# Miniprotein binders against p81326: the designs that were tried, part 185

Target 1, 226 residues: p81326
Amino acid sequence: MLHFGGFIMEINHISKILEKEREEYIRNKVEEYLKQGFSKDDAVNKANQSWRTYIGHRIQDVIYNLLKKFLKDSGLKVTTDKALNNRNLPEELDKVKRLIAINYGEYLFLPDADVIVYKVENNDIKIIAIISVKNSFRERRFETTYWKLKLKESPVTSHIKVFLATPDKDNEISYKCPNGKPKKMRIILEYELDGIYFLKEDFEETEKAKHFGKIVEDIIEISKKL
Key: E = the ipSAE of ESMFold2; O = the ipSAE of OpenDDE; V2 = 0.75 times the mean of E and O plus 0.25 times the DockQ between their complexes.

## First folded at step 14 (miniprotein)

Design v34
Fold by OpenDDE base, second read of step 15:
Structure v34 (fold): chain B 226 residues (1-226), chain A 83 residues (1-83)
Amino acid sequence: as target 1 above (226 residues)
Amino acid sequence: SDLEKRAEQLIEFAEFLIRLAEEYLEEGRPKIAIEWLELAVRFLQMALELARKNNLDELAERIEKLIERAKELIERAEKIKES
């Protein structure tokens, strides 16, 4: 238990470090866009958009590597949707890609899957979980929920757990009913998803809403039941 | 042992953070690099504690060398920052 507390605390620092970068990043990008001939307002807007994209990728990479390292000894493998966006995939990854595909009749599309956890047993691949990583919910608030619902529609994908990992810096989903007012987004995400994992301490914990430090153990437990 | 495995996991994640910090240094961003290196050191310290408690002397020595390397990178980054 004691070792778990230290680990949790250090996970919270990940989000803090990423935030410290913002001011410098924005300043540098504003200067860059001004030099390109944009107005001050346009430069600021573009810099903010660039930051959102940049920080989103950074947090995804950190979480991907964290999960990859901490799940390795359990015989679990980790990949990303980006790794699946190749024409020439190894057989294993080609199978993973097909096993997470959603049917739209004439077309198959992949869900947004920042992290994909799977196991290989006797040359058979079982998809265990998809983790969506979001730094903020300013855009596409229910996108992860949409993919979860779509995955449920097929017996091929209905078993796949869908988790959300977030620092939730703006406290958009940290509490269900702050000041007695229900937060629609928290309630819906918690209801529809298999779990929400927070990279911070200040949140309302429930059966489905946990600290990110618990995600490894939860995934391992799920993998044993599949 | 399970504790040895956990120590190795912490080491591997810390090594990732060190590589991440080196990327920031190459980009000329020593301030953020230092933050990642300090985090890496904390993870390594956790691993070291596990190794020592389980009398894993060889593993402990390996971790100590990694901590030393990370600290040297911090010192280098601080010099770049002041420059």
Scores: ipSAE 0.825, ipTM 0.929, lowest interface PAE 0.6, mean pLDDT 93
Fold by ESMFold2-Fast, scan of step 14:
Structure v34 (fold): chain B 226 residues (1-226), chain A 83 residues (1-83)
Amino acid sequence: as target 1 above (226 residues)
Amino acid sequence: SDLEKRAEQLIEFAEFLIRLAEEYLEEGRPKIAIEWLELAVRFLQMALELARKNNLDELAERIEKLIERAKELIERAEKIKES
């Protein structure tokens, strides 16, 4: 049997690259805002807000391309929320959209699914997993959990795995309280979701909370059991 | 074969990382470009090991050329960083 320890290690190295970029990005943005006449405190706050927006798009792009390249030969396809919101959908993506949509009476809504993994067998589509990318839990802390619970209510969508991917730079869900206990938010997210993939080094792994590098093999394994 | 498919996946992801690094270079960010290029080289080295162990000489040569290109981009980025 082939072991992919080196592969997992190198995928996990993405976390280190993102941290190095954060340090450079914040430094440069603080200098930029100071030159514009902002106070030091305002410059730091604005730089951190800018980073959160910027890095969210970068992480989504990296995850999309990682999964697209490494899942292709396992018969798995990958799309994005952005692609599904296009007005001119190919038939295949229109079917994907319909298979993850949730009914609210006269309205139909998509879950918050930044990256979607599915397979096509005999012209039928099976959704495997939804990955939600979060940098901050201030305003939308349980949004991913809400969508997981809604998907569980329907036999059409109850099999879909829902994962969170996050650098958790602010230590909102990877930080331990002084007594060693995880924060309430971490406990709830880990309990309700199918897994959390951290794009960082410093946290305690559990069965469901893992370093990001395991995501490819986990999704392949899940797809075989479906 | 499954090993050839794995090597091709590693190559395709490395090519994505090289394109990403080129974007950073165009934005005047050589330090971060180098980080992504070095990661691309390591994925290509994994692909090269698979190709060599399976006597896939043509694929190995293709991978070696991609490694050379990535290293030349690192050299270019180092020069930009100095300037």
Scores: ipSAE 0.809, ipTM 0.926, lowest interface PAE 0.5, mean pLDDT 87

Design v35
Fold by OpenDDE base, second read of step 15:
Structure v35 (fold): chain B 226 residues (1-226), chain A 83 residues (1-83)
Amino acid sequence: as target 1 above (226 residues)
Amino acid sequence: SDLEKRAEQLIEFAEYLIRLAEEYLEEGRPKIAIEWLELAVKFLQMALELARKNNLDELAERIEKLIERAKELIERAEKIKES
């Protein structure tokens, strides 16, 4: 228990470090776009868009590597949707890809799956969880819930837990009813998803809404029941 | 032991952060590299505490060497930042 406090605090620093990069990144990109002949306003807008994409990938990579390291000793494997976007996949990853695919009749599509946790037992693959990593909710607020609902529609995928990990920098989902007003997005995400994990301290904790430091233990526990 | 496993997990994650910091250094971004290195040192210190409490002397020595390496990288990054 005691060692958990320090770990939790250090996890919160991940998001803080990433945000410290913003000013420098924006400045450099604005200069780059100005040199390309864009107007000042266009350069700023493009730089901000580039930043959102960049920081999104960075936080996903950090969380992926964190989960990969901390789940390894539990016999759990971790991959990403990006790793599955190859024509020639190893047999194991090809099976993982097929086991998370959503049926649309004529077509199969993959859910957005920033992190995929699975186990291999007797050459059988069991998908444990999909973790969506979002730095902000400015766009595609309910995309993760859509994928969760789609995964529930098939007996092949209905057991897969879907988690959201976020620093929630703008406090969009940190509290259910701030100032007595219900936050629709928090309530819906918490209801539809199997859990929300915050890379911050300032949030309303519930059974499903926890600090990110608990995600490893929760995933391990789920894996033992499958 | 479970504590030894936890220490190794912390070490491996810290090593990832060190590699991440080295990428930032190669990109000419020492300020952010230093931040990641400092975080790596914190995780290594946590691992060191676990190793020492469990009398894992060899592991403790390994961690101390990693901390030293991270600190040397910080010093190098600070020099680059000031130049």
Scores: ipSAE 0.819, ipTM 0.927, lowest interface PAE 0.6, mean pLDDT 92
Fold by ESMFold2-Fast, scan of step 14:
Structure v35 (fold): chain B 226 residues (1-226), chain A 83 residues (1-83)
Amino acid sequence: as target 1 above (226 residues)
Amino acid sequence: SDLEKRAEQLIEFAEYLIRLAEEYLEEGRPKIAIEWLELAVKFLQMALELARKNNLDELAERIEKLIERAKELIERAEKIKES
């Protein structure tokens, strides 16, 4: 276990940095679009759309680098869906891609696996976990659970842990619940997935729904049980 | 040792955060660059405390240089932010 004072807290501070960036990013993009001749309403809408795309890439990059740096000495390796979609794959990544692919008759598709954690032992690859990054649940609310359920159908992939990582800015699944139940979507996601890591301060933690700073230690502990 | 590996992990992640902050500075975004640099300094301070407590002088010197570089970048970003 990583037993250093403040480590988890400092990783959790990433949530606050992302919140500050949202405010500046939207302001700057609105000004940019206004200079291009868009109306104020169009500029605001385009800025918000740009932010949703941008923050997804930023969170993926941060999670990838965090896990790559802190897991390397635990015998674990980290890759991304972007790397797996490269046309010229190294043998090791080609094997990773094949071990997470889901069969649909004549076709094989990758799950929504933004970041992938695996290990190599005696030239064999074992997938430990995949992390799906979501910044909105408006249109793709059960996408991660769909992939989890599909992975459970095969003995090759049924052991793979599926995690969701999300800032959940709009409180779609992470609202405080002083007076009652979590929302239906939160209940379903937490039930079906192996865990949810929130990149935000303000929610009620459970065994499966945690502050993002716990992700490194959790993955190390999971890998030891294999 | 495990402690040296932990210090190296902290250093490597901090180096990533410094590179990320440099990208923000090149994009003209000093406010957000400062946030990432301050976080990098926090991880480097954890690594430095670990190195000093375990008498890893060479590693401590490397970390101190990285902290000074991050602080220089913060000062540069602060001046850009003013303008």
Scores: ipSAE 0.812, ipTM 0.933, lowest interface PAE 0.6, mean pLDDT 87

Design v36
Fold by ESMFold2-Fast, scan of step 14:
Structure v36 (fold): chain B 226 residues (1-226), chain A 83 residues (1-83)
Amino acid sequence: as target 1 above (226 residues)
Amino acid sequence: SDLEKRAEQLIEFAEYLIRLAEEYLEEGRPKIAIEWLELAVRFLQMALELARENNLDELAERIEKLIERAKELIERAEKIKES
């Protein structure tokens, strides 16, 4: 078992580093756009748009690499939706893609599965979990919930755990009733999803809402039941 | 052994963080590179403690060299940041 106290502390540093990067990134992008002839207001708006895309990919990459390194010795494999969208898929990843696809009549679509954990036993692939990575909840706040409900409808995908991983810097879902007022988004996400993992120090911990440092052990435990 | 596997997992994640920091340095972003390198050193120090407590001398030596490399990269990044 990983030493959780130290691991949790270091995971918290990831979110702090990403926040420090925001300040530098925005400053550099504003300067870049101003140099290209954009107005100050347009430069700031464009820099913020660029940051939202950039940070999403960075957090996903860090989480992917962390899970890949810490799950490999437990017989678990990790991939990404980006890898599954490659034109020339290896047979194993093509099978993974087929096992998480959702049927819409004549069409099959993938859920928003930023990181996917699976195992291979006797040449059969078993999907363990899908992790959706969210830096903010400004738009499509219940999109992960939609995919969870769709996956539950099929016997092929109903066993798949759907997790949310988030720094939640703006405290959008960190507490169920901050200042005595219920937050629908936190309450609904916790109710419908299999778990929420926070990359931050302060949040309301429950059976389903945990620090991200606990995700490795939780996934290993789930995999043993399959 | 489980402890040796755990030490290797910590090392591999730290190596990822070092590579990430090197990318930031190539992009001319030493301030953020230093942050990732310092995190890498902390993961390597956890691995070093596990190696030393379990008398894995060769593994401990490998980790010490990686910590030295990360610290050298921090010094390089600090000089770039100041200039």
Scores: ipSAE 0.802, ipTM 0.924, lowest interface PAE 0.7, mean pLDDT 88

Design v37 (at its last look DockQ between E and O 0.79; V2 from the best seeds 0.82)
Fold by OpenDDE base, second read of step 15:
Structure v37 (fold): chain B 226 residues (1-226), chain A 83 residues (1-83)
Amino acid sequence: as target 1 above (226 residues)
Amino acid sequence: SSLEKRAEQLIEFAEYLIRLAEEYLEEGRPKIAIEWLELAVRFLQMALELARKNNLDELAERIEKLIERAKELIERAEKIKES
């Protein structure tokens, strides 16, 4: 238990470190865009957009590597949708790609899957979980729920757990009913998803809404039941 | 043991953070590099505590060397930051 508290605190620092980069990043990008001939207002807007993309990728990479290291000894493997975007995939990853694909009749598309957790048993691949990593919910608020619902529609993918990991810096989904007013997005995300994991301490904990430090244990437990 | 495995997991994640910090240093961003290195040291300290409590002396020595390396990188980054 004591070691878990320290681990939780250090996980919270990940998001804090990433946010410390913002001011410097924006300043540098504004200068770059000004040199390219953009107006001050356009440069600022572009810099902010660039930051959102950049920080999103950074947090995804950190979480991916964290999960990869902490799930390794359980026999679980971790990949990303980016790794699956190759024409020539190893057989294992090609199977993973096919096992998460969503059928749209004439077309198959992959869900947004920042992190994919799977196991290999007797050359058979079982997809355990997809983790969507979001730094903020300013755009595409229910995209993860859409993919969860789509995955439920097929017996091939219906067993796949879909989790959301977020620092929720703007407190958009940290509480269900702050000041007695229901937060629609929190309620819907918690209802539709298999779990929400926060990279912060200040949130309303529930059965499905937990600290990110618990995600490894939860995934391992799920993997044993599959 | 389960504790030894956990210590190794912490070490491997810390090593990733050190590599991440080195990338930031190469990009000329020592301030952020230092933050990641300090986080890596904290994870290594957690691993060290686990190793020591379980009398894993060889593992403890390995962790201590990694901490030393991370601290040296911090010192280097601080010098770059001040220049």
Scores: ipSAE 0.839, ipTM 0.935, lowest interface PAE 0.6, mean pLDDT 93
Fold by ESMFold2, look of step 17:
Structure v37 (fold): chain B 226 residues (1-226), chain A 83 residues (1-83)
Amino acid sequence: as target 1 above (226 residues)
Amino acid sequence: SSLEKRAEQLIEFAEYLIRLAEEYLEEGRPKIAIEWLELAVRFLQMALELARKNNLDELAERIEKLIERAKELIERAEKIKES
């Protein structure tokens, strides 16, 4: 992807815009829930829950569109788990779905994959990467790690790169040893995943923990090896 | 060319951001719409720089028109915000 300081700088604006929206969003949602007949306490709780879902979906949508636009000229296609769950699935996406599915005996489940990058060569589909988008690590903190481990168990899926993309505004995983104490969540996520991409500047950069502005070139380079 | 492809990618992402901002305007949220529009303009300015460096005059003219449209939307959103 662009090796411009400008592109990286503009990516940082995405998180800033989303944070500016927070207060307005919560206020509007409280009003909506009050009009629906909820108590003030319930309306506030529901508004905060709505915000966490909304910001997660918004970040996912922005990342999906960014990857789609910037990967298209490298022969790479992008889809989402939402698209893969549609009942009338085109054959190409049905193949993508089957190529990322995890076998649990008589049951077959998709990993929680927000964004999937793949390529098509001679009617064959090669899954390149799965990007999980997390705004907060309050719940299901290691879900992405679990899915990476399950994908590694089969030679059919073991090549699939699993990335985490996050603004991590509250610094839940930004540093390995904040205040001199190992942060279990950051250490385990970085160890098990193929990469963590931060939608901000302030984090401890490592070989696996990078600014999100580098993800496009990383995916392109990986695709050339697969 | 490689730079022309990169400029087109920047334009397409900016166009997505403009459509996102238009959704915010339809929802009566001009303050946030302006933020996304300003970001779209920043991406278009990057694309314009690439087009100008490579003497892609028709592409540069197209980008300039997109920037002016985004700025018109910002002005419209500013009026809504202050009313």
Scores: ipSAE 0.831, ipTM 0.937, lowest interface PAE 0.6, mean pLDDT 89
Fold by ESMFold2-Fast, scan of step 14:
Structure v37 (fold): chain B 226 residues (1-226), chain A 83 residues (1-83)
Amino acid sequence: as target 1 above (226 residues)
Amino acid sequence: SSLEKRAEQLIEFAEYLIRLAEEYLEEGRPKIAIEWLELAVRFLQMALELARKNNLDELAERIEKLIERAKELIERAEKIKES
C-alpha cells in the first residue's frame, strides 16, 4: 500500500470533473439551441463555442486558487493578468506588471499571462513563471510561443518560465499521428515552451508535457533554482 | 511545521472548492457541485490525517466540521438533483 503521490492524483482528478462538466454543458446547450430552431450541426457548433468561452474563465480561476494556496509557504505569490489591469494598482503589482511588460518601441504590452507566479526577496520582485490557459488552438495556435520568444529577447525577462495549461479536449496537441509522430503544432509548442500541463488523462507524458497535478511541485523546484 | 502548513494548504483549497460548489448550486447545477464537493472532502480527509499525525486536536476538530458541512451540501445537492 504505497500512498505516494495521492496529492498529485487528487489534483489530476480536476481533469475528470472538467470533462463531466463539459459533457453536461454541451448536452444542455445543444438542447437549448435546438429549441431555438437551430439545426443539429449548428447547435453542436454553437454549444462547443459557448463551452470554450465559459471553461476558460473556470480553468484560470482553478489554477490561480490552486497555486495561490499551495505556493504561499514556499515564499511565492500569485496574481493574474486581470489583477494587473486594475486601475488602482498596489505598488507590488505595479512592479510585477513592469517586470513582465514587453517593449514595442513607444508601447508596452503584457504577454498572454493568465496566471503569474513571482517572489519577493528584500523588496525585490522576481518573476518565476507565467501560465497561459488555452482551451482551443483554432485561431491562436502559437500565441503562447510568440510571447515566450519575445520574453527571451530581454535580460529582464529571459529567465521567466512560460507554461501552457490546456484540457486539449479536441486532441489538437495531445494526439499522435498514425506513424506515432506528434503533430507539428505539438512539436513546436513543446520545443519552445518550458512546459505543457494537460488537464486530461489520456496522453503520454514527456519531460516537458505533463499531467496538471505536477505543476505545484515543478514551480517550487524552479523557484529554488532562480 | 511543514506538515501543519500542508494541512492548512489542503484546508484552504478545500474551502475554495466548497465555495465553487456553492456557486454551482446557486446556478441550479447540483451534479457538478457534487463533483467539486467530493473532491473537497478528499482534500479535507488528507488534511485530517496530517492533523492527527501531528497531534493537532483543535485543527482536526475544525477539519471534521468542514467535512460535515461539505457532506451536508452534497445531501442538499442530491435532493435538488432528484427534484
Scores: ipSAE 0.837, ipTM 0.937, lowest interface PAE 0.5, mean pLDDT 87
ESMFold2, look of step 16: ipSAE 0.823; ipTM 0.929
ESMFold2 (binder alone), look of step 16: mean pLDDT 89; pTM 0.880
OpenDDE base, look of step 16: ipSAE 0.838; ipTM 0.934
ESMFold2 (binder alone), look of step 17: mean pLDDT 89; pTM 0.881
OpenDDE base, look of step 17: ipSAE 0.838; ipTM 0.934

Design v38
Fold by ESMFold2-Fast, scan of step 14:
Structure v38 (fold): chain B 226 residues (1-226), chain A 83 residues (1-83)
Amino acid sequence: as target 1 above (226 residues)
Amino acid sequence: SDLEKRAEQLIEFAEYLIRLAEEYLEEGRPKIAIEWLELAVRFLEMALELARKNNLDELAERIEKLIERAKELIERAEKIKES
């Protein structure tokens, strides 16, 4: 076992905590909505909607802090699309924003880059990766792939790695069908993206679809090639 | 040293997890707070092992105090959960 093998396993334990939170949160919200007079089916639907909104921000914050703490000594910096949308940006973040923006004629838009990893060398900025955080695939399933394909079209952004990070608690892209074939959405996402990091235990790992705990080391290795 | 830097990274992430757990406690969610605190303790234990193997006695003492603080928060959360 490697000296730091436990590190990856403990980061992967975040997936178990999120699973426990989902179960408790939904149970409590269902009870709350039932007390308000909603039907059982409506209460369950409303609880699931509430969970998706609530946990999205939590997962993004956890991933941001994980990457920020563990990448800092590798010469890498981490920011968020929320930070880039602030007015009166510092010069460094303004440069980051310009280096990931996509051109639509007279308009520039940011991709859905929930977390952004970049490096600064000799006052030059190099974008390493963007991570899109999804806690549900019921809506906007291919949004991350759309942004990947758009970034790939420009020589300024084509080198940027686009990763998806997801607990996939509904088994929408991590479940393997009985015939051994992954679902269509999983096939498309894995093909188009540079990688998928699952915040869950039970799935078949591939070269591009990995346990979340590997993300820190993967990003460091990618940055050495750029 | 590189090992000292890794220990510091583990400490900083554990401190984030402790702050996160405190937010859950303030929201009246001790069961989930305990989960995050136990994870923070495990990261601090990894940092402690690195500090001790690298003969960083002052850092080891600081980590031990953080572990004690996290365990005190777990005890507080357990009492809230029982009520």
Scores: ipSAE 0.816, ipTM 0.930, lowest interface PAE 0.6, mean pLDDT 87
Fold by OpenDDE base, second read of step 15:
Structure v38 (fold): chain B 226 residues (1-226), chain A 83 residues (1-83)
Amino acid sequence: as target 1 above (226 residues)
Amino acid sequence: SDLEKRAEQLIEFAEYLIRLAEEYLEEGRPKIAIEWLELAVRFLEMALELARKNNLDELAERIEKLIERAKELIERAEKIKES
């Protein structure tokens, strides 16, 4: 138990470290855009947009590597949608790609899948979970929910768990009913998704809303039932 | 053992964080590099505790060397920052 507490605490630092970078990043980007001839307001807006993209990728990479390392000994493999965006894939990854694809009639499209967890048994691949990593919910608030619902529509993908991992920096989904007012986004995300995992301490814990430190154990447990 | 596996997981993640910090150093951002290195050290310290509690002396020694390396990188980063 004590070791788990320490691990949880250190996970919370990941988001804090990434936040410390913001001020410097914004300042540098504003200067860059000003030099390009943008107005001050445009430069600030562009810098903020650049930051959102940058920090989103950073947190995704950290979480990917964390899950990859901590799931390895359980015989579980981890990949990303980015790794699947190649014409020439190894057979294993080509199978993974096909097993998460969503049917739109004439077309197959992949869900947004920042992290994909799967196992290989007797040369058969079983997709266990997709983890969407979001630093903030300013844009595409229900995108993960859309993909979860689409995955449910097919017997091929209906078993795949969809999780959201977030530091929820702006406290958009940390509580269900702060001050007696329901937070629509929290309620819907928790209802539709298989779990929400927070990289922070200050949140309302429920059966589906947990600290990110529990995600490894939860995924391992799910993998044993599949 | 399960504890040995957990220690190795912590080590591997810490090694990733060290590499991440080195990337920040190459970008000329020592402040953030130091933060990642300090986090790596804390993960290694957790691994070290596990190794020591289970009398895994060889593993403990390996972890201590990694901690030392991370601290040396912190010192180097601090010098760059002051520079």
Scores: ipSAE 0.843, ipTM 0.936, lowest interface PAE 0.6, mean pLDDT 93

Design v39
Fold by ESMFold2-Fast, scan of step 14:
Structure v39 (fold): chain B 226 residues (1-226), chain A 83 residues (1-83)
Amino acid sequence: as target 1 above (226 residues)
Amino acid sequence: SDLEKRAEQLIEFAEYLIRLAEEYLEEGRPKIAIEWLELAVRFLKMALELARKNNLDELAERIEKLIERAKELIERAEKIKES
């Protein structure tokens, strides 16, 4: 049984490890850029840009391995957008790719689906969820929302849950205003998406905005209804 | 059994965390490696509790060996960190 008092807490501890890594990474990169002759402001900016590129891949890998290990005995399979972009694609993954692709006339594009959860029943594939990993929102703040709205337009893809997973280290969407009101971006993302999983401790949890450690059980429960 | 499957899931994720920590060690980052290894040990201890309560002696022995391996890697990382 899944009645472990510490399981979710230990998964959530990943957020603390990522924060410790960010502090060390930024400190070391700032020092490196300063030695190269950059100003303090430029060094900090470049270090933060480097971190965003570096950690995105790491978070995706951690989420992929977490879901792959803990969902396998629930009849669920996990893949990635990188796997789906291979030219020599196995038949099963080719079917997964076709079932999440969005039609733009004569072109088909994949949504921003860093991690994909699906099941195989009676040789049919059912897509359960796609997870978009974002560690910065800047100019691409509503990209995940765009893909959610496009998926909702087709009867083939309208059932697919779209989740955002983010450490949100810059407090772009987890920030609490003095009166408790969320920022506009948080309101829109939470409204349109099926859920947001935060890889951080300090935020207001809601029905759709949750600590990352809850993702395993949430996906299992969703899959039982499909 | 369902409990044995859960123990196996915990073991497999802990093995992933150990491999991840080894990558950090190869990159000369022992402080972060130790964080991942300590988390791996905590997942292995959860698996060990399940194995012991259900009298899965062979599985318990396998988990104990993985805990010892993780602790040896922590000790190695601590020595690198001191250097």
Scores: ipSAE 0.829, ipTM 0.935, lowest interface PAE 0.5, mean pLDDT 87
Fold by OpenDDE base, second read of step 15:
Structure v39 (fold): chain B 226 residues (1-226), chain A 83 residues (1-83)
Amino acid sequence: as target 1 above (226 residues)
Amino acid sequence: SDLEKRAEQLIEFAEYLIRLAEEYLEEGRPKIAIEWLELAVRFLKMALELARKNNLDELAERIEKLIERAKELIERAEKIKES
């Protein structure tokens, strides 16, 4: 138990470190855009948009590597949607790609899948979980929910767990009913998703809303039942 | 043992963080690099505690060397920052 507490605390630092980068990043990007001839307001807006994209990728990469390392000894493999966006895939990854694809009639499309956890047994691939990583919910608030619902529509993908991992910096989904007012986004995300994992301490814990430190154990447990 | 596996997981993640910090150093961002290195050291200390509690002396020695390397990188980063 004590070792788990320390691990949880250190996970919270990931988001804090990423936040410390913001001020410097914004300043540098504003200067860059001003040099390109943009107005001050346009430069600030572009810098903020650039930051959102940048920090989103950074947190995704950290979480991917964390899960990859901590799931490895359980016989679980980890990949990303980005790794699947190749014409020539190894057979294993081509199978993974096909097993998460959503049918739109004439077309197959992949869900947004920042992290994909799967196992290989007797040359058969079983997809265990998809983890969506979001630093903030300013854009595409219910995108993860959409993909979860679409995955449920097929017997091929209906078993796949969909999790959201977030530091929730703006406290958009940390509590269900702060000050007695229901937070629609928290309620819907918790209802539709298989779990929400927070990279912070200040949140309302429920059966589905947990600290990110628990995600490894939860995924391992799910993998044993599949 | 399960504890040995956990220690190795912590080590591998810490090594990733060290590589991440090195990328920040190459980008000329020593402040953030130091923060990642300090986090790596904390994970390594957790691994070290596990190794010591289980009398895994060879593993403990390996972890201590990694901590030392991370600290050297911190010192280098601090010099760059002051520069």
Scores: ipSAE 0.846, ipTM 0.937, lowest interface PAE 0.6, mean pLDDT 93

